# Ledger of designs, part 20: VHH binders against Putative lipid kinase MamU (mamU)

Target 1, 297 residues: Putative lipid kinase MamU (mamU), of Paramagnetospirillum magneticum (q2w8p4)
Amino acid sequence: MRIAAIINERAGTVACLSPPVVAARLSAIWTSLGHQAHVTLAEGKDMGRAIRKACRDPAVHAVIIGGGDGSLSRSLKHVVGSGKSLGVLPLGTMNYVARQFGVPFDLDRAAVALADAVPTPTDLGRVNDRFFLIRACLGAFPEFIRSRDEARRKGGSFLDGALAGLTGLARGHRLIEAELIGPDVQARIATSFFMVSNNMCRDSDPFQLERERMDGATLGVYIGQGAGPFSLMDLGLQVAMGRWASNEALIRGSLPWLEIRTRQRKPLVSIDGEVEKMEAPFRFDILPGVLPMLVPK
Below, E stands for the ipSAE of ESMFold2; O stands for the ipSAE of OpenDDE; V2 stands for 0.75 times the mean of E and O plus 0.25 times the DockQ between their complexes.

## First folded at step 12 (VHH; framework vhh_podentamig1)

Design x1 (from w3 with Y34M; at its last look DockQ between E and O 0.79; V2 from the best seeds 0.65)
Fold by ESMFold2, look of step 12:
Structure x1 (fold): chain B 297 residues (1-297), chain A 122 residues (1-122)
Amino acid sequence: as target 1 above (297 residues)
Amino acid sequence: EVQLVESGGGLVQPGRSLTLSCAASGFTFSWYAMGWYRQAPGKQRELVAAIWGKSTYYADSVKGRFTISRDNAKNSIYLQMNSLRPEDTALYYCARGKYFDTLSGSYEFDYWGQGTQVTVSS
C-alpha cells in the first residue's frame, strides 16, 4: 500500500537513534515488505503541514505518525474525514495509544506490524473543536502536569519534575465549581478531578488509561469527590500499588455526550496529555467509528 | 427500564428505629442523585433526604435523626430512621434525581418507586 510516514524528529526515541537513521530504517523495512513508503522528518508546524499534505494526496492509503501521544493527538484534526487509515509508531515515552492497539514498542517490529495491519473503525472523543483518542481532564491532573513541565523546563530531572507536580497539587489545589448537563441529568457540583475518556476505562485500571474497547460508542466520565490534593494523590498511589477503582472516590458514568460549564471562564485542560487553557463551556461528544486505525493482526 | 423497589417499612413504636432500603435497576446507578420522599395521608409529598456521591441533604424535620447512605456495588440506597415519632408516619418513596445542586442542597426527582409504609404507633 502507499504509506506516508511523518516522524517527529524531536521525539525522544528518534532523537536518541538519529532522525535520518530512523527514517532510512523505516523506509527499508516497508520497501522490503512490498509497500511504497515516503518517510518525512518534521517538527512543530512542519509536522502538521506534512500530515495535511499526505491526507490530501489521493495516492496515499495510510498515514503513519511517529512520535508520542501528543504528536498523534495534534494530528487527529488532519486525519479525520480524509479517507486515510492512521497508524502510530510508539516513539514517545508513554505511548498510550500504541499500547491500546497492541503496536510493538521495538521500532523494527512496530514497522513490520503496521505494514500488515488491518484498518479498524475506531471511536474518537471530542471536546468543543478538539479531538482526543485517550481523554480530557480538568482540575488536579492539568495542574500536576503544568507544574511538572515548568520544573523540567527550568532544567530539573524527571524526579524533580514529578516532585514539582506533586508539590503543585498540594499548594494549588482548586475545587472546580461547575454545572453539568447530560442527556437525562443536570447538576451543579464541586470537584477536584474531572476526566472524560474515549470509551470506558477498564475496570481494573482507570488511571493507566487502557480502555475496555475503542468501539463502544460512549464517553467514560469520572468525577472525583475527594477533599483535596491529598485524596487524589492517595488514590493515585493506591492504583500504583495495585489497588484500583473506588466507589467512594469516583463517580463514574457512560454517556454519549456531556456539557460542563465551569465557574472559571478559561480553566486549564489536559487533552491526551497536552495542557492548555480552553474557554468554557465544554461540550464532550463521542464520535463512533470515525477513525480507521491500523491495528496489528 | 428504570425500576426502584422499596422495602423495610412496617409498624414500629415511637423512639425505635427502622432501616428502609431501595434497590435500583435499569440505569447507571452511581451517576445519579438518589433520594427519599414521604407522603402522609392528606399531605403533599416532601423530600426527606438525598445523596449524590458523598454529598447529602436532609429536611429540617429529620436532620440528626435520619441518615441516608448508598451502596453502589448493590445499586441500593438506605434510610436509617432513628428516634421515630408519630409524625414520621407516611408512605416512603425512593426517587432518582434529574436535577441536583450539591452546593445549595437543592434536588429534584423524576422517578419514584411504589413506596413502603412506615407507621409509628404505640
Scores: ipSAE 0.555, ipTM 0.815, lowest interface PAE 1.7, mean pLDDT 83
Fold by OpenDDE, look of step 12:
Structure x1 (fold): chain B 297 residues (1-297), chain A 122 residues (1-122)
Amino acid sequence: as target 1 above (297 residues)
Amino acid sequence: EVQLVESGGGLVQPGRSLTLSCAASGFTFSWYAMGWYRQAPGKQRELVAAIWGKSTYYADSVKGRFTISRDNAKNSIYLQMNSLRPEDTALYYCARGKYFDTLSGSYEFDYWGQGTQVTVSS
């Protein structure tokens, strides 16, 4: 097949290995396996341009994004509907998507695995005009992510980031009053934690955000009830212990769509790890099988 | 298909306790508020208790005597009824929530079971 790979030059793994070296290595691997591969190094806005170009090329069969979950998430708007298969090189920090689809974290292994991967129809979550593969969050979590990432950008260690995130969470644990509208249900609640996931997360090891399946045609909806700082800590602990499913403070739902109305007009939202301001109301839905993902055999 | 099956009803003397159970199926149990209604002879159906997550509601007439709880693992809710009174005699219904406002304590329901009879008599 013909592969167009767009590699985020700012991705941590790439930076460590040198972007040109990574590009050459990937090209060599795919070529040796009988594929035609074009590797593009890009950053920021240039990534989008490169992705668009690849998706518009009729000769290209697969678009492979090298980067973190955020880079992948931002690529969705270009890839969806293009007819191209989407692959992910796990070059970010968390790499939830790569993990979900079983892509090795080792660069060479990942490249080889993707070359032999099978396009698999995958559900896609959507909030308003934004696609997401993993999750969208409202409430305190976006602040956690923002603070964490800020610390890391400043040269902080993983622990520094985590601590910064926790501090941010503690500072931003404000309750959001929201109206929830879904199929055959309407609710009003104050909470600091909303998470909407592409398909249901496994009950066990929720921190990995693993899904049992990515073709279940459902949104996972998770709401923290009464989530004061202590409640959040407790919830976190229970989640860590794999007991989050039994936690009465966590309301869990499986819905094909959900609308969240908030008092705040433009709150922070975390979409696949990327934090942005988004205008309310938030309309969530699931798009079954709209994205062919390269899934390693 | 949404199914709600009540159990635990019976004849009891005043002052005694009884626990009702409701087994739910056909929907994501954790997502929905659940509740107990009762209808006494010649009276309108009334909400007795409701639960969503950890949030609970009780009618004034049962506050301090009744406790609603849920077990998400069993897709069940329970109504522990203590200090039962003759006026508690009614057909008790399990119900699934349609609307639940945790801020105001307002609940509306759209599915009900067949009910279980509770009779409190000397």
Scores: ipSAE 0.655, ipTM 0.829, lowest interface PAE 0.6, mean pLDDT 89
ESMFold2 (binder alone), look of step 12: mean pLDDT 83; pTM 0.824

Design x2 (from x1 with E108T; at its last look DockQ between E and O 0.75; V2 from the best seeds 0.67)
Fold by OpenDDE, look of step 12:
Structure x2 (fold): chain B 297 residues (1-297), chain A 122 residues (1-122)
Amino acid sequence: as target 1 above (297 residues)
Amino acid sequence: EVQLVESGGGLVQPGRSLTLSCAASGFTFSWYAMGWYRQAPGKQRELVAAIWGKSTYYADSVKGRFTISRDNAKNSIYLQMNSLRPEDTALYYCARGKYFDTLSGSYTFDYWGQGTQVTVSS
């Protein structure tokens, strides 16, 4: 196949190995396996340009994004509807998407695995015209992510980031009053935690946000009740203990769509780990099988 | 298909306790508020108790005597009824929530079971 790989130069793994070295290595691997591969190093706005270019090229069969979940998430708007298969090189920190689809974290192994991967129809979540592969969050979690990432950007360790995130969460803790509108339900609630996931997360390891399937044609909706800081910690502990499903403080739903109306006009939203301000109301829906993902065999 | 099946009703003497159960199926149980209604002879159906997550609501007439709970693993809700009174005699219905406002304590429901009869008599 013809592969267009766009590698985020700012990705941690890339920075460590040197971007040109990574590019050459990937090219060599794919070439050796009989593929035609073009590797582009890009960052920021240039990454989007490169992705668009690749998606518009009729000769390209697969677009492989090297980066984190955020980079991948931002690529969706270009790839969806293009007819191209999407692959992910796990070059970010968390790499939830790569984990979900079984892509190895080792660069060489990942490259090899992707070369032999099978395009698999995958659901996409959407919130106000923004696609997401993993989750979109409202409430305290965006602040957690923001603070975490800020610490890391400043050269902090993983632990530093985590602590910063927790601190940020604590400082930014607030109850969001929201109206929820679903297919057969309407609710009003105050909570610090909204999470909408692409398909349902497994109960066994909610922290990994693993899905049993990515073609279930449903959104996972998770709402925390009474989410004071201590409640959130408790919830976290319960989740860690695999008691997530039994926790009465967590409301879980499987919905094809959901509208969330908030009092705040433009709250922080986390979309696949990227934090941004988004204007309310938030309209969530699921798009079944719209994205062919490269899934390693 | 949404199904709600009540059980646990019966004849009891005043002051006694009874626990009602409702088994739910056909929907994502955790997502929905659940509730108990009752209808006494010649009276309108009234909301007795409701639960969504950990949030609960009770009618004034049953506060302190009745407790609603849920088991998401069993897709069930329960109504523990203590200190029963003759005026508690009614057909009790399990219900699925349509609208639930945890801020105001307002609940409306759109699905009901067949009901279980509770009779409190000396």
Scores: ipSAE 0.679, ipTM 0.843, lowest interface PAE 0.6, mean pLDDT 89
Fold by ESMFold2, look of step 12:
Structure x2 (fold): chain B 297 residues (1-297), chain A 122 residues (1-122)
Amino acid sequence: as target 1 above (297 residues)
Amino acid sequence: EVQLVESGGGLVQPGRSLTLSCAASGFTFSWYAMGWYRQAPGKQRELVAAIWGKSTYYADSVKGRFTISRDNAKNSIYLQMNSLRPEDTALYYCARGKYFDTLSGSYTFDYWGQGTQVTVSS
């Protein structure tokens, strides 16, 4: 098949191994497997331009994006409706999407697995004008992510980032007041966080990192009422012990859409791991089967 | 099919305690608010207590005496009724809430159980 790969040259794995070396290895692997591959190295806004160009190229069958979840998240708007299959290489730090679809973390094995993959119709989440593959969060988790990333950007170690993230979690533990509007419930509530997932998370996944399926045509909505950071840690521990179903501080639902109207006009939001401020209200919906993902066999 | 089945009612002397239970089925239990209503003969229904997650509401007439709780693993809510008085005599209903405001304590319910009778008398 004809592969257009766009690789973020600033991604950790790419920078460590040298961007031209990574590009050459990917090209060699895919051509040796009988595919026609074009690998583009890019950064910043050039990533979006290259992805958009590949999605509009009628000769291209698959677009493979190499970078962190944030690079992928912002580029989903170019892939949706393009007719192309989407593949993801695990070249960032957390690689939630690659983990969800079982893409090997070894670069060579990932390239082989994606070349042999079958396009699989995959649901896509949306909040306002932004698509997400994994989740969108409000409340406690966005502050953890922002604090961690700030420390890492200033040259801090992995442990410095983790400490900063925990400090941010403590800072962001305050309740958020919101109106909740859905197909079968309308409420005014106060919560510690909202997590809106593309499909329901697995019952046995304590970290909310893995979905049971990605074609269930539903949002998984999770609302935590833990007061303060210790209550949130206790909730996390109970989830890790397989007891989250009995935790009365966690509310969960399966919905085709949801609107959240926060008291704060522009709260911090995490979308597939990328943190930004977004203007309320937040309109969530699910787009069933809209994204043909390359899923390893 | 949504079902709410109350149990635990009975005859009890003033000053004693009683625990009501409600087993729920046919819906995603944790997503909804749940509550207890009561209706004495010749009176209108009265919301006694409600719960959504950890957020609770109590009518002034029962505050400090009654405690609502829920067990998501058993899809059940409970009403612990302490220091019972003759005026607590009523048919007690379990209910599921569709429209609610946990900050103000305003709840509107869309499904009701058949009720369990509580009689407090000497």
Scores: ipSAE 0.613, ipTM 0.840, lowest interface PAE 1.3, mean pLDDT 83
ESMFold2 (binder alone), look of step 12: mean pLDDT 81; pTM 0.812

Design x3 (from w3 with Y99T; at its last look DockQ between E and O 0.79; V2 from the best seeds 0.68)
Fold by ESMFold2, look of step 12:
Parts: structure tokens; C-alpha cells; sequence
Structure x3 (fold): chain B 297 residues (1-297), chain A 122 residues (1-122)
């Protein structure tokens, strides 16, 4: 098949091995397996341009993106509706998407696995005009998630990550007053955070990082009600100890769409790990099966 | 199928306590609001307590005496009724709702159980 691979040359794995070496190795592997592969090294806005160019090329069958979850998230707008299959090389630090689909973390094994992969329709989340594959968060928990993930990336243990997340939470807690509008809710509430995931998170995952499935045609909606730093520390500790499903301060739901109307016009939002201000209201949708992912056999 | 099954009712003396339980099944328990209604003979049904997550509401007639709680692991809602009075005699039923305002304490319910009788008498 004709593969267009766009590799973020700033990704840690790529920088460590040298970007030209990574590109040559991928090209060699795919050529040896009988594919026509064009590997492009890029960064920043050049990533988006290269991906859009590949998606518009009628000769291209698959677009493979090499980088972290942020690079992948920003690229989704170019792939949806293009007719191309999307593959993911786990070249970032956390690589939640690659993990979800069972892509090997070894570069050579990942390249081989994607070459033999079966295109599989996959759901996609959307908040306003932004797609997400993992989740979107509002409130104090973007800082908890960011702090936890950084500690784990630096080699910290599960408990070290939980401590770092709790410390970040203690620095910035505020209740969010919001209206919720959906097919199975009409409510006005005050909460500490919202998390909206692409499909439901697996109940047994102590970090709530994996979804039960990626084709369930549903958003996972998670709402936390800790009011102060000590209440939020208790919630974070229970999550760290794997008590996610039984925590009375955590509300969970499954919905095809949800609108959140915050009192604050531009609260902080985390979208697949990237934090930015986004203007309310927030319309969340699940887009069933719109993304043909290359899933290893 | 949505089910709310109440239990724990009975005959008790004034000043004593009872705990009502409501077992929920057939839906995602933690998502919804829950309430306890009561209806005495010849009277209109009234909401006595409601809960969503940690947010609670109590009718003035039961504040300080009744406590609503939930256990997500058991998919259950409870009403702890202390210092019972003859006026608390009623059929108590559990309710589930998806329309509410926790800031004002306004709740609307879309499903009810069959009820459990509480009788407070000497």
C-alpha cells in the first residue's frame, strides 16, 4: 500500500535516535514488506501541512503519524473524511492511543505491526470544533492530570504520580458552576471538574487511561465534587488506589452528546493533554466510526 | 429494566429510628439524582430528601432528623430516620431523576419504586 508517514522530529524517541535514522529505518522496513512509503520529518505547523497534503493525495492509502498524543490530536481534523486509514507510531512519552490499540512500543515492531494492520472504524470525540481521541477536561483536574503524567514520565512510581497530581490540585481549586444539557440530563450544578472521554473508561484501570472499547458510540462523562484542596486530595487518593468506580464524590455517565454551559466564559480546558482557554458553551459529541484506525492483528 | 426496590419499613415507637434502603438496578447508578418521597393517608405526596453526588436536599419537616445517603458500590440509596414522630407515618418511596438544580434544591423525578410502609405508633 502507499504509506505517507509524518514524523514529529521533536518527539523524544525521534530526537534520541536521530530523525534521519528513524526515517530511514521506517522506510526500509515498509519497503522490505512490499509497501511504497514516503517518510516526512516535520514539526509544529509543518506537521499539519504535511498531513493535510498526504490526506489530499489520491495515491495515498494510509497516513501514519509518529509522535505523542498531542501531535496525533492536532492531526485528526485532516484525516477525518479523507478516506485514509490512520496509523500511530508511539514516539511520544505517554502514547495513550498506541497503548489503547496495542501498537508495540518498539519502533521496528510498531512499523511491522502497522504494515499488517486492519483498518478498523473507530469513534472520535468532539468538543465544539476540536476533535479528541482520549478526553477533554474542565476545572482543576487538568492540572492534576498534567502533574501526574509529568511525574510518571520522569520515572516516578504510581504513588509518586498521585502525589504530584495532588500537589498540583492543591494550588488551584475552584468550583465550576455549570448547566448540563443532554438527552438524559437537564441540570444546574457546582463541581470541581468535568472529564469527557471518548467512550467509557475501563473500571479496573487505576489511572482511568484505557477505554473499555473505542466503538461503543458513547461519551464517558465523569464529574467530581470535591470542594477544597483536602476534599480533592481525598478524591485523588481514592483514584490513585483504584477506587474510581465506588467513589461517592465522582459521578459517571454514558451519553451520545452533552452541552456544558459554564458561568466562566473562557475556562481552562485540557484536550488530549494540551491545556488552553476555550470559550463556553461546550458541545460534546461522539462521532461513531468516523476514524479508520490501523489496528495491529 | 429500571428497578427501584425499597425495604426497611415497619412499625416503630415514637422517638426511635429506622433506616430505609433502596436497591437500584438496570441503569448507571451514579449518574442520577435520587430522592425519598412519602405519602400519608389522605395527603399529597411530598419530597422529604434528595441527593446527587454529595449535594443533598431536605424538606424543612425532616431537617436534622433524617439523613439521605448513597453507596455507589451497592447501587443503593438510604434514608436514616431518627427521632421518629407519628406525623412521619407514611408510605415511603424511592425516586430517580435526571432534571435538577442542586444550587436551588429543585428536583424532578421520572421513576418511582412501589414503596415501603413506615408506621410510628405507641
Amino acid sequence: as target 1 above (297 residues)
Amino acid sequence: EVQLVESGGGLVQPGRSLTLSCAASGFTFSWYAYGWYRQAPGKQRELVAAIWGKSTYYADSVKGRFTISRDNAKNSIYLQMNSLRPEDTALYYCARGKTFDTLSGSYEFDYWGQGTQVTVSS
Scores: ipSAE 0.629, ipTM 0.841, lowest interface PAE 0.9, mean pLDDT 83
Fold by OpenDDE, look of step 12:
Structure x3 (fold): chain B 297 residues (1-297), chain A 122 residues (1-122)
Amino acid sequence: as target 1 above (297 residues)
Amino acid sequence: EVQLVESGGGLVQPGRSLTLSCAASGFTFSWYAYGWYRQAPGKQRELVAAIWGKSTYYADSVKGRFTISRDNAKNSIYLQMNSLRPEDTALYYCARGKTFDTLSGSYEFDYWGQGTQVTVSS
């Protein structure tokens, strides 16, 4: 297999190990396993360029992205439709995608696992023009993520980030009036929390956002009812206790598509952990099996 | 296949209580709004109560007497009817909501069960 690996130089794990060292190590591992591997270190806009280049190379079989969920998410627009398999090195903080597909968090083990991985058709979620592998969120959650990440960037611990996020959530608490349009539903609601996931999340551990399957050809839609900060806290607690499925404040749906119309024209949206402003309305759909993901055996 | 099956109806005396149940299947239960309709002889079908998540709606005629609830674990909707009156006599239908406005309390339903008969008589 010919591998093109694009490694985010700014990824936390990479920064700690030295980017050149990481690159050399990955190359050595894949080479030793009989693969041809080209490792590119990149950051920011250069990552996109490198990914595009790799996806356009007919000799390349697999594109491996080293970074966080955001880096991976941003790569989707280049990889989808290219015929290339996508692998992920979990070099970010949360690494939900890597976790979902069973990629080890240890760099060497991850590299080895990916080398022997099997391309597996995977669904993609889409919101307007953006693909997502994990989730897209509207409402208070983007603020949570923003605040969390800001704290972490400033050198805060995981706990610091979490607390900052919660504080941000509380401060940013607002009810969003929205119109929901789906295959068999039309509703006007007010909520502080929208989450649309690529396939349904497991009920047992919603915080991990694990899916039972990534080929179910459905969107998971989650709506939090009760927009008060206390309600959100309670919801969080219930989720933590594994009572997510029974919580009446959480409305769950499985839909092939959903349109959300908001009063705000350009609210904050979280796409696979990356926060951005996106223009309403939000059109969600699922794209079954469009992305071959490298899944470790 | 979407199914709604009502139960719990019967003959009761005025002032008594009755609980109706509706078992839902064939879809993601928590996603939809639910409601109870009733149709008395010679009258039009009327919405009695509706629920979406924790949001509830009641017709004026049943406010304070009826309570709609849901159990996600059981995929069931309930209508607790207290202080029943002869005018509550009707065929009661469980319904799944298609269109609703939780802000205004407006609910429209397009799927319903076969109904359960409630008769209040001395």
Scores: ipSAE 0.662, ipTM 0.839, lowest interface PAE 0.7, mean pLDDT 89
ESMFold2 (binder alone), look of step 12: mean pLDDT 81; pTM 0.810

Design x4 (from w3 with G53S; at its last look DockQ between E and O 0.80; V2 from the best seeds 0.59)
Fold by ESMFold2, look of step 12:
Structure x4 (fold): chain B 297 residues (1-297), chain A 122 residues (1-122)
Amino acid sequence: as target 1 above (297 residues)
Amino acid sequence: EVQLVESGGGLVQPGRSLTLSCAASGFTFSWYAYGWYRQAPGKQRELVAAIWSKSTYYADSVKGRFTISRDNAKNSIYLQMNSLRPEDTALYYCARGKYFDTLSGSYEFDYWGQGTQVTVSS
């Protein structure tokens, strides 16, 4: 098959091994398996341009994106509707998507696995005009992520990032006043956060944010009940320790759609780990089977 | 099939306590709001207490004496009724919310149980 691989050259694994070496290695592996592969190294806006170009190329069958979940998330808008299969190389830190689909974390094994992979219809979540493969969050979690990422950009370690994230939770402990509109419930509430996932998360492994399935045609909706900085810190620690779903104060639902209307017009949101401001209201829905993911056999 | 089944009612002396229970089935329990209504002889139904998440509402006539709670593991809602008075005598209903505003205390319900009788008399 004809593979277009776009590799984020700033990803830690790529930078450590040297980007040209990574590109040559991937090309060699796929060529040895009988595929035609073009590997592009990129970053920032150049990455988006390369992905869009690959998705528009009629000769390309599969687009493989090398980076973390954020690189993948930014690419979804180009892949949906393109007719291409999407593969992921787990070159970031958490690599939730690669874990969900069983892609090996070793570069060579991942490349081999994706070359033999079967395109599998996969659900996508959507909030307004933005797709998400993992989750979208309002409230405490975007603040945690923003503070963590700021510390990491300034040269901080993983621990420095974790401490900054927890400090950010303490500073950003605001209740979100919101109106919820769903299929069988309408409500006005105040809460510390919302999380909307693509399908329901596994209760026994919430740290990895793995789904029970990616073809259940449902959103997972999770609403926090904690208030104030100590409640948010406790919840943040639970999430960091992988047991957030065991909190009795966490409300859960499985829904085909949900609208959230916040008092704040343009709050901070996290979409697949990428933080941005987005204008309310937030209209969530599920798009069943629209993404052909390359899933290892 | 949505089902709400109340229990725990009975005859009790003034000043005593009762705990009402409501077992829920046929839907995802934790997602909804719940309330307790009562209907005294010759009166209309009155919302006594409501709960969503950790947010609670109480009618003025019972505030400080009644406590609503929920147990997501048991799919159950409870009403702890302390310092009971003869005017608390009523048929008590459990209900599931379709609309609720936890800030203003405004609730609308779409499903009710059959009720459990509470009689406070000497």
Scores: ipSAE 0.530, ipTM 0.789, lowest interface PAE 1.6, mean pLDDT 82
Fold by OpenDDE, look of step 12:
Structure x4 (fold): chain B 297 residues (1-297), chain A 122 residues (1-122)
Amino acid sequence: as target 1 above (297 residues)
Amino acid sequence: EVQLVESGGGLVQPGRSLTLSCAASGFTFSWYAYGWYRQAPGKQRELVAAIWSKSTYYADSVKGRFTISRDNAKNSIYLQMNSLRPEDTALYYCARGKYFDTLSGSYEFDYWGQGTQVTVSS
């Protein structure tokens, strides 16, 4: 197959190995395996350009994104509907998507695995005009992400980031009054934690976010039950420990769509680990099998 | 298929206690609100208690005597009824909440069980 790989130059793993070296290595591996591969190093807005270019190229079969979950998430708008298969090189910090699909974290192994991977129809979540592979969050969680990332940016360890995030979560405690509209429910509630995931989450290893499946054609909806900062911190800890399905602190739902109306017009939203302001109301839906993902055998 | 099955009803003397149970199936249990309704002979159905997550509502007539609870692991709702009175005699229904406002304590339900009879008589 013909592979177009777009590698985020700023990705942590890439920075450590030197971007040109990484590119050459990937190219060599894929070539040796009988594939035609073009590797592009890019950052920022240039990544989007490169991805768009690749997705528009009729000769390209697969687009592989080297980066974190955020880079991958941002690529979705270009890849969806293009007919291209999407692969991910786990070059970020958390790499939840790579984990979900069983992509090795070792660069060489990942490259080899992706070369032999099978395009697999994958569900996508959507909030308004934004696709997500993992989850979208409202409430205090964006603060968790912000604080975590800030700690990491300052040279903190993974644990430092996690702790900073939890602290940030507690500090950012706020109740969001929201109206929920779904197929069989209409509710007005107040919560500090709202998460909508692409498919249902399950209990997993610590600091992992695993879905039961990626083709279940459903959204996972999780609402925090705790209103206090301590409860929120505890919830965060439990989440960090990978307790989703059995977490009594969360109200869990499975819905094909959900609308959330908030009082705030443009609250902070975390989408696949990236924080942005998004205008309410928030319309969530699931798009079954719309994205062919390269899944290692 | 959404199902709600009540149990625990019976004949009791005034002042006694009774616990009703409702087993839910066919949907994600934790997502919805739940309630207990009752209908006495010749009277309209009335909401007795409701619950969403940890938020509860009670009718004035049962406050302090009845307790609604839920067990997510068992997909069950309970109504502990203490200090029962003859006026508590009714057919009790478990209900799933479709529309609810936890801030105002307003609940509307879309599914009901078949009911369980509670009779309080000396």
Scores: ipSAE 0.518, ipTM 0.766, lowest interface PAE 0.7, mean pLDDT 89
ESMFold2 (binder alone), look of step 12: mean pLDDT 81; pTM 0.811

